# Designs tried in a protein design chat: VH-VL binders against RNA-free ribonuclease P. Part 44

Target 1, 238 residues: RNA-free ribonuclease P, of Hyperthermus butylicus (a2bn08)
Amino acid sequence: MAEARLQRLLRVYVLDTSALTDTRLRSLLGSGSLDEAVRRFAELIASVRIAYGVEVYMPPTVYEEARRFLLSNGVTVQSFEALAAWITIKPPTRHEIRIPASIVRDYVEEVRARLARGLRVAEEHVRRAFEAGGLYAAETASREARREKLGAIIRGLRERYREATRHGMLDSVEDLDAVLLALEVRGVLVSNDEGVRRFAEALGVISIDPPKFISVLQGLLRHSKTGGVAREEAHSTS
Key: E = the ipSAE of ESMFold2; O = the ipSAE of OpenDDE; V2 = 0.75 times the mean of E and O plus 0.25 times the DockQ between their complexes.

## First folded at step 21 (VH-VL; framework fv_traxivitug)

Design o4 (from i2 with heavy chain L100I; at its last look DockQ between E and O 0.76; V2 from the best seeds 0.59)
Fold by ESMFold2, look of step 21:
Structure o4 (fold): chain C 238 residues (1-238), chain A 120 residues (1-120), chain B 107 residues (1-107)
Amino acid sequence: as target 1 above (238 residues)
Amino acid sequence: QVQLVESGGTLVQPGGSLRLSCAASGFTFSRYWMTWVRQAPGKGLEWVANINQDGDEKYYVDSVRGRFTISRDNAKNSLFLQMNSLRPEDTAVYFCARGIPEYDYWFDYWGQGTLVTVSS
Amino acid sequence: QSVLTQPPSVSVAPGKTARITCGGNKIEYYSVHWYQQKPGQAPILVVYDDYNRPSGIPERFSGSNSGNTATLTISRVEAGDEADYYCQVWDSSSDHVFGGGTKVTVL
């Protein structure tokens, strides 16, 4: 059972959006454009699917998000559809997936803590604005200087609020669906989103980043040509 | 008039436990966040833990999370730090510090500190 | 904001101005607080919210915060200003962060 489980983990992958939108995709696939990189990605997935039965999954929510991104960034419909042909699009079976209650409790506590920290950032920036008002009174500073200082305070508030509440958190339905699907199919999640990977790993889902995923697939093809899987099969069948 | 007096610092073996206390006076203790800050010999200041007015929000530096517990008794104007599974790197002077009534963004009054030594 | 960088020491002649820096990525987005600590003593708050002095702190102490650097300025330095000085911020991820401290020596 351990062997069968290990073989499934080597052969079953679930992609989140970052696996298709990673800015390194072009160089990792030796391509001059994003459109070409998508076509080469499709070829890579097709090759390992045909040679080893490697299954690549994606939830519909992630599929739609990735489609919008890629088409908006110069990928042709033909190239995208070539890629999609080799990916199994399925929703997680949400009504049957079980998550430990402690994971849900921890997530709720994390949300509450992040909201509280966001409020503290806001209160800090109210004080910063109050102090700046005393230093930049109209009689002692130009209107331009006052506007620049206000702009800096607002940018600081927005950045610090984002860090306190959103950064490194699983915060979208698309990301959740990728994790749930990986749990359901007992596959490896492909993502470099910190919050997504943390949540997946809390559930016992193994995750790898997109560069590693590409490296693993390329290694499988090289291994079969240089005696890896082929030697294993020859030993078993000889 | 504000006074904070720490006590309980002593020599303890690695893996041991120790409880620090801080007696507060000269202000309405229950209106303030309270904080522990430590300073290893010859080193800088390090925040350790804080606790809100009612004691229902508690925060810890990562290096002590799960080992230390901050608590307070507002009826006795007292702050506590329960220190378990002590390590040599916990050796420091531990200061009790007062935040502000809303939050603990800065620390306007500090005690004299109590020395904790973790050594065989 | 997980690290605040301070110079280890600053030397200043009596009557001159000492400037103690606290470096951090986009520290201008944080309210910076400063503490003075003399050997064997507890720290004392000297500046809070970048610019404010607590009651009893001489007006010689002032603060500023812009870009990646906050600065504590001590004008007309006296021998009694010789101490270690720490900056501090609150960060949503790391909570309270202190700088490494700067020893001010008055020659």
Scores: ipSAE 0.507, ipTM 0.805, lowest interface PAE 1.9, mean pLDDT 88
Fold by OpenDDE, look of step 21:
Structure o4 (fold): chain C 238 residues (1-238), chain A 120 residues (1-120), chain B 107 residues (1-107)
Amino acid sequence: as target 1 above (238 residues)
Amino acid sequence: QVQLVESGGTLVQPGGSLRLSCAASGFTFSRYWMTWVRQAPGKGLEWVANINQDGDEKYYVDSVRGRFTISRDNAKNSLFLQMNSLRPEDTAVYFCARGIPEYDYWFDYWGQGTLVTVSS
Amino acid sequence: QSVLTQPPSVSVAPGKTARITCGGNKIEYYSVHWYQQKPGQAPILVVYDDYNRPSGIPERFSGSNSGNTATLTISRVEAGDEADYYCQVWDSSSDHVFGGGTKVTVL
């Protein structure tokens, strides 16, 4: 059972959105464009599917997000469809999946802590804006200067608030679906989000980042080529 | 006049414990966040811990988490730092500092500090 | 995690202007605070919220924050300004972060 489980883990993968949007994928796949990278990725998945029976899954929510992202970033419909043809779209059976109460508790605690810190970030920026209003009074500062300062404060608020409340934690239902699906199919989650991977780990789900995933798939194909040559040589000597 | 006076710093062996105190005066102590900042000999300032007005929020630098406990007694206008499992790298002058009413983005008043030396 | 970088030392002649920089990624999105510390003394707040001076701090002390650099400027430097200066920010992940400090020497 342990060996069978291990074999399954090596053959079943679940992709989150970052698995397809990771900026390192282009270089890993030797592509000059995102469109080409997607095509090459499709070919890679096809090859390992045929050769080794590798299964790649994606929740519908992740699929839609990935589709939107890739098409908006210059990937053709044809290239995307080529990739999608080799990915099994499956929703996790949410109503049957059990999550330990301890994990839920820890998550709630983390969310509360993050919300509190987010509030402090907001308060700081409100205070900054208030003080800046004195420095950039209408009588002493140009309209452009005031606008620029306000813009900087708002941009800072957005970035720091996001960092406080979302960065490094599970923060989307799409990512949750990916983790749950991986749990259900007993697959390896492919993600470059540390928060998602931590949550997965808490549930006992193995995760790897997209570069590692590509490396694993490429490695499988390399091994098949070398094994075939060794077999042909062995048959020729007998 | 706002005053902060630290005490309790001494020589202690590695693995030992020490409790620092900060006596506050000249302001409504219960309205302010309070913080501990340390400075190793010849080094810069390092934030250690802070505590909110009511003591229900406490934050620590990673290197002291689980070993140090910050607390306060508003009735006595006192801030405390319980230091357990002390290490040589904890050797420093420890300052208490006052935050700002309702938040602690900066520190407007500092004590003179108390020296903690951890050495075998 | 926010890292604040300061030059280790700045030398300035009396009557001249000293500038102490505090570098950080997108530091303009933070409120930067500055402290003066003389040997054997407690730190003193000299600038808060990038450019504000506490009561009792001379107008010679000013602050700015833009891009990736905050700057403490000390105009008409006096011998009494010789000290260590620290920048500080509050960060949601790291709480309070100090720069490494800058020793200002008045020549």
Scores: ipSAE 0.567, ipTM 0.837, lowest interface PAE 0.7, mean pLDDT 91
ESMFold2 (binder alone), look of step 21: mean pLDDT 94; pTM 0.954

Design o5 (from i2 with heavy chain Y105S, light chain Y29S Y30S W90S; at its last look DockQ between E and O 0.14; V2 from the best seeds 0.00; counts 0 for: pae O 10.5 > 2, placed apart)
Fold by OpenDDE, look of step 21:
Structure o5 (fold): chain C 238 residues (1-238), chain A 120 residues (1-120), chain B 107 residues (1-107)
Amino acid sequence: as target 1 above (238 residues)
Amino acid sequence: QVQLVESGGTLVQPGGSLRLSCAASGFTFSRYWMTWVRQAPGKGLEWVANINQDGDEKYYVDSVRGRFTISRDNAKNSLFLQMNSLRPEDTAVYFCARGLPEYDSWFDYWGQGTLVTVSS
Amino acid sequence: QSVLTQPPSVSVAPGKTARITCGGNKIESSSVHWYQQKPGQAPILVVYDDYNRPSGIPERFSGSNSGNTATLTISRVEAGDEADYYCQVSDSSSDHVFGGGTKVTVL
């Protein structure tokens, strides 16, 4: 049972959005463009599916997000469909999946803490704005200078607020669906988001980053080629 | 697990210099504000200096301004406090403490501290 | 620099409630944080942002603010709660200020 489980873990993967959008994938796949990377990725998945029965899953929510992202970033419909053909789109059975109350509690606590940090970020930027207002008063500063300063403050606020409230935690339903699906199918979650991976870990879900995922798949294919040569050599000597 | 380990505290004469170090582990050091807090023997806590993530913002308590320099090496997960022109009143346990990633408000983790003694 | 004022000492019987006050003009406009420090040890954050508890801190510890006064409340006080407690706020200039500390003695 343990061996079967291990084998399954090596054969079943669930992708979050980051698995398809990771910038490192281009280099790993030897592609010059995102479109080419997607095509190569499709070929890779196809190959391991055929050779080893590897299953790749994606929740519909992740699929839609990935589709939107990839198409908006120069990936052709043909390339995307080529990839999608080898990915099983499956929603997690949310109503049947149980999450321990302790995990929910911890999550609530984290959310609360982050909300508080967000508020502080806002307060800080209000203070900065107030102080800057003295330096950029209408009587002393040009409209352009004032606008530039205000813009800088707002940009800073947005960036820091996002960092305070969202970075490093599970912050989307798409990512949640990916984790839940991985849990349900007893697969390996592929994600480059540390917050998502931490949440997955709390649920007992194994996670790897996209580069590792690609390496694993490529490794499988390399092993198959070497094993085939060994079998052919064995048959030739018999 | 978050760990902060201070070092460098020793006996020094008035007017002397000393550099304290804090080694950080268990977290992404480069994301956090870091701070030095000191405590004179039998006295309360006193904030000394803080530094933002990139090291481009540094703040000091008035009593050490111009004498102390806070710095960090994110590649080495290290925080430093260069103390020059030391005075007897600088005698204290110096704590390294972690601030927040986004805003410097409170300190959630502290080192054990290192004792600096300034005496003739 | 803003000054935070704490009582120098608070005595409490086991099982009773200790209240430590922190007074200052900035308390109305700033979040207050609390630290516990036992002899020879580093401070430990016990309350942040007025009333929040870090993970691992017992529910017996709570914070509240009213006007220019923040209060750390320790309910059902245990012998292990004997320590110095410090309030802290952040200044607008990115400075931090600690209170003078309160020694809590469990009788």
Scores: ipSAE 0.006, ipTM 0.485, lowest interface PAE 10.5, mean pLDDT 88
Fold by ESMFold2, look of step 21:
Structure o5 (fold): chain C 238 residues (1-238), chain A 120 residues (1-120), chain B 107 residues (1-107)
Amino acid sequence: as target 1 above (238 residues)
Amino acid sequence: QVQLVESGGTLVQPGGSLRLSCAASGFTFSRYWMTWVRQAPGKGLEWVANINQDGDEKYYVDSVRGRFTISRDNAKNSLFLQMNSLRPEDTAVYFCARGLPEYDSWFDYWGQGTLVTVSS
Amino acid sequence: QSVLTQPPSVSVAPGKTARITCGGNKIESSSVHWYQQKPGQAPILVVYDDYNRPSGIPERFSGSNSGNTATLTISRVEAGDEADYYCQVSDSSSDHVFGGGTKVTVL
């Protein structure tokens, strides 16, 4: 059972958007620009698919999100299309996928807790603003100084709110689609998003971050023994 | 590496005064709220005072209001606590602690503390 | 001024789980933070904002805040976890309260 599990870990992967937008992609692929990094990523994925039959999947929702991001950040259409040519775009079969009701229940409870934490943060900062207002009403405090101090409180609220509500939460349909697809195809989810990975783990889906994914693929090309099925498939493609 | 080093704690008579200092290093001092927390021997922790980044907001626990003054010198990366009209119940180890940028909710780095003893 | 109530002590066998409680007036409406303090040392932040761990704190430390009780949980307790533990809330710039502390003894 451990050997079959190792074969799946090296053979089938599902990418979320973070796998294509991770800021470390450039250095991990030895590239001077994001466009070059995407081209090298395409080459890497193509090489392992041809040589070892490694499959890389992505939901259409993730595909569109990644496309918008990369094209907006200096990646050429040609480079993106070269990468996308080696990725299988497949929606999860949502109507047929089964997940334990306890996982859904736990998710609802987590959302409720995070909304409550967000409200607490807002209330704390309302009290901070009230306290500051008493000090900043002094005659030497200009309107500009009062506006700047209110701005500082709002910046603190925003930082604290993001930590209290967004940290470690699955909060988009694109991310959900990636997890559901990974469950359906019994693949490894590639993501640097803590909330996405935690949700996947709860469903029994193995996840790795993008640097590990790159390392695994590079190691696979250097070591034929790890992917016996992929090696076999490469010889039978005549 | 973040460091906070307190100094100035000593034995003083009731009604006396002391000035505590805290030297900060390893971070942008002027970005952070700073705090004094004290601990009487064998007792728990008690918040004493805090100060915002610019030094124009200062808050105190009721028992020290009017007697203690918190201040900071951002050019010297230093936090201060001027303690006047000292009482025996002010006897404690005084810790310098770092808040966060823009607000003061928890204290992620602490100094080793300096002991203030108020006794005749 | 709100009071945070902690048990004065908790004893736990090595390898077992220690749970340290913190109660207060509607504590579910406050963000709770936890500190470890060993004899003769400064406190160390181990949990903040109910659930989060600072860098360098083992995953064995976790927190929760549900109903009227916040809880620090230390799984797989080691001898080195023997310390005093304090809960703390900060509801505003002038309102910072610590609990009375809980001494954890590892027997």
Scores: ipSAE 0.316, ipTM 0.729, lowest interface PAE 3.3, mean pLDDT 87
ESMFold2 (binder alone), look of step 21: mean pLDDT 92; pTM 0.948

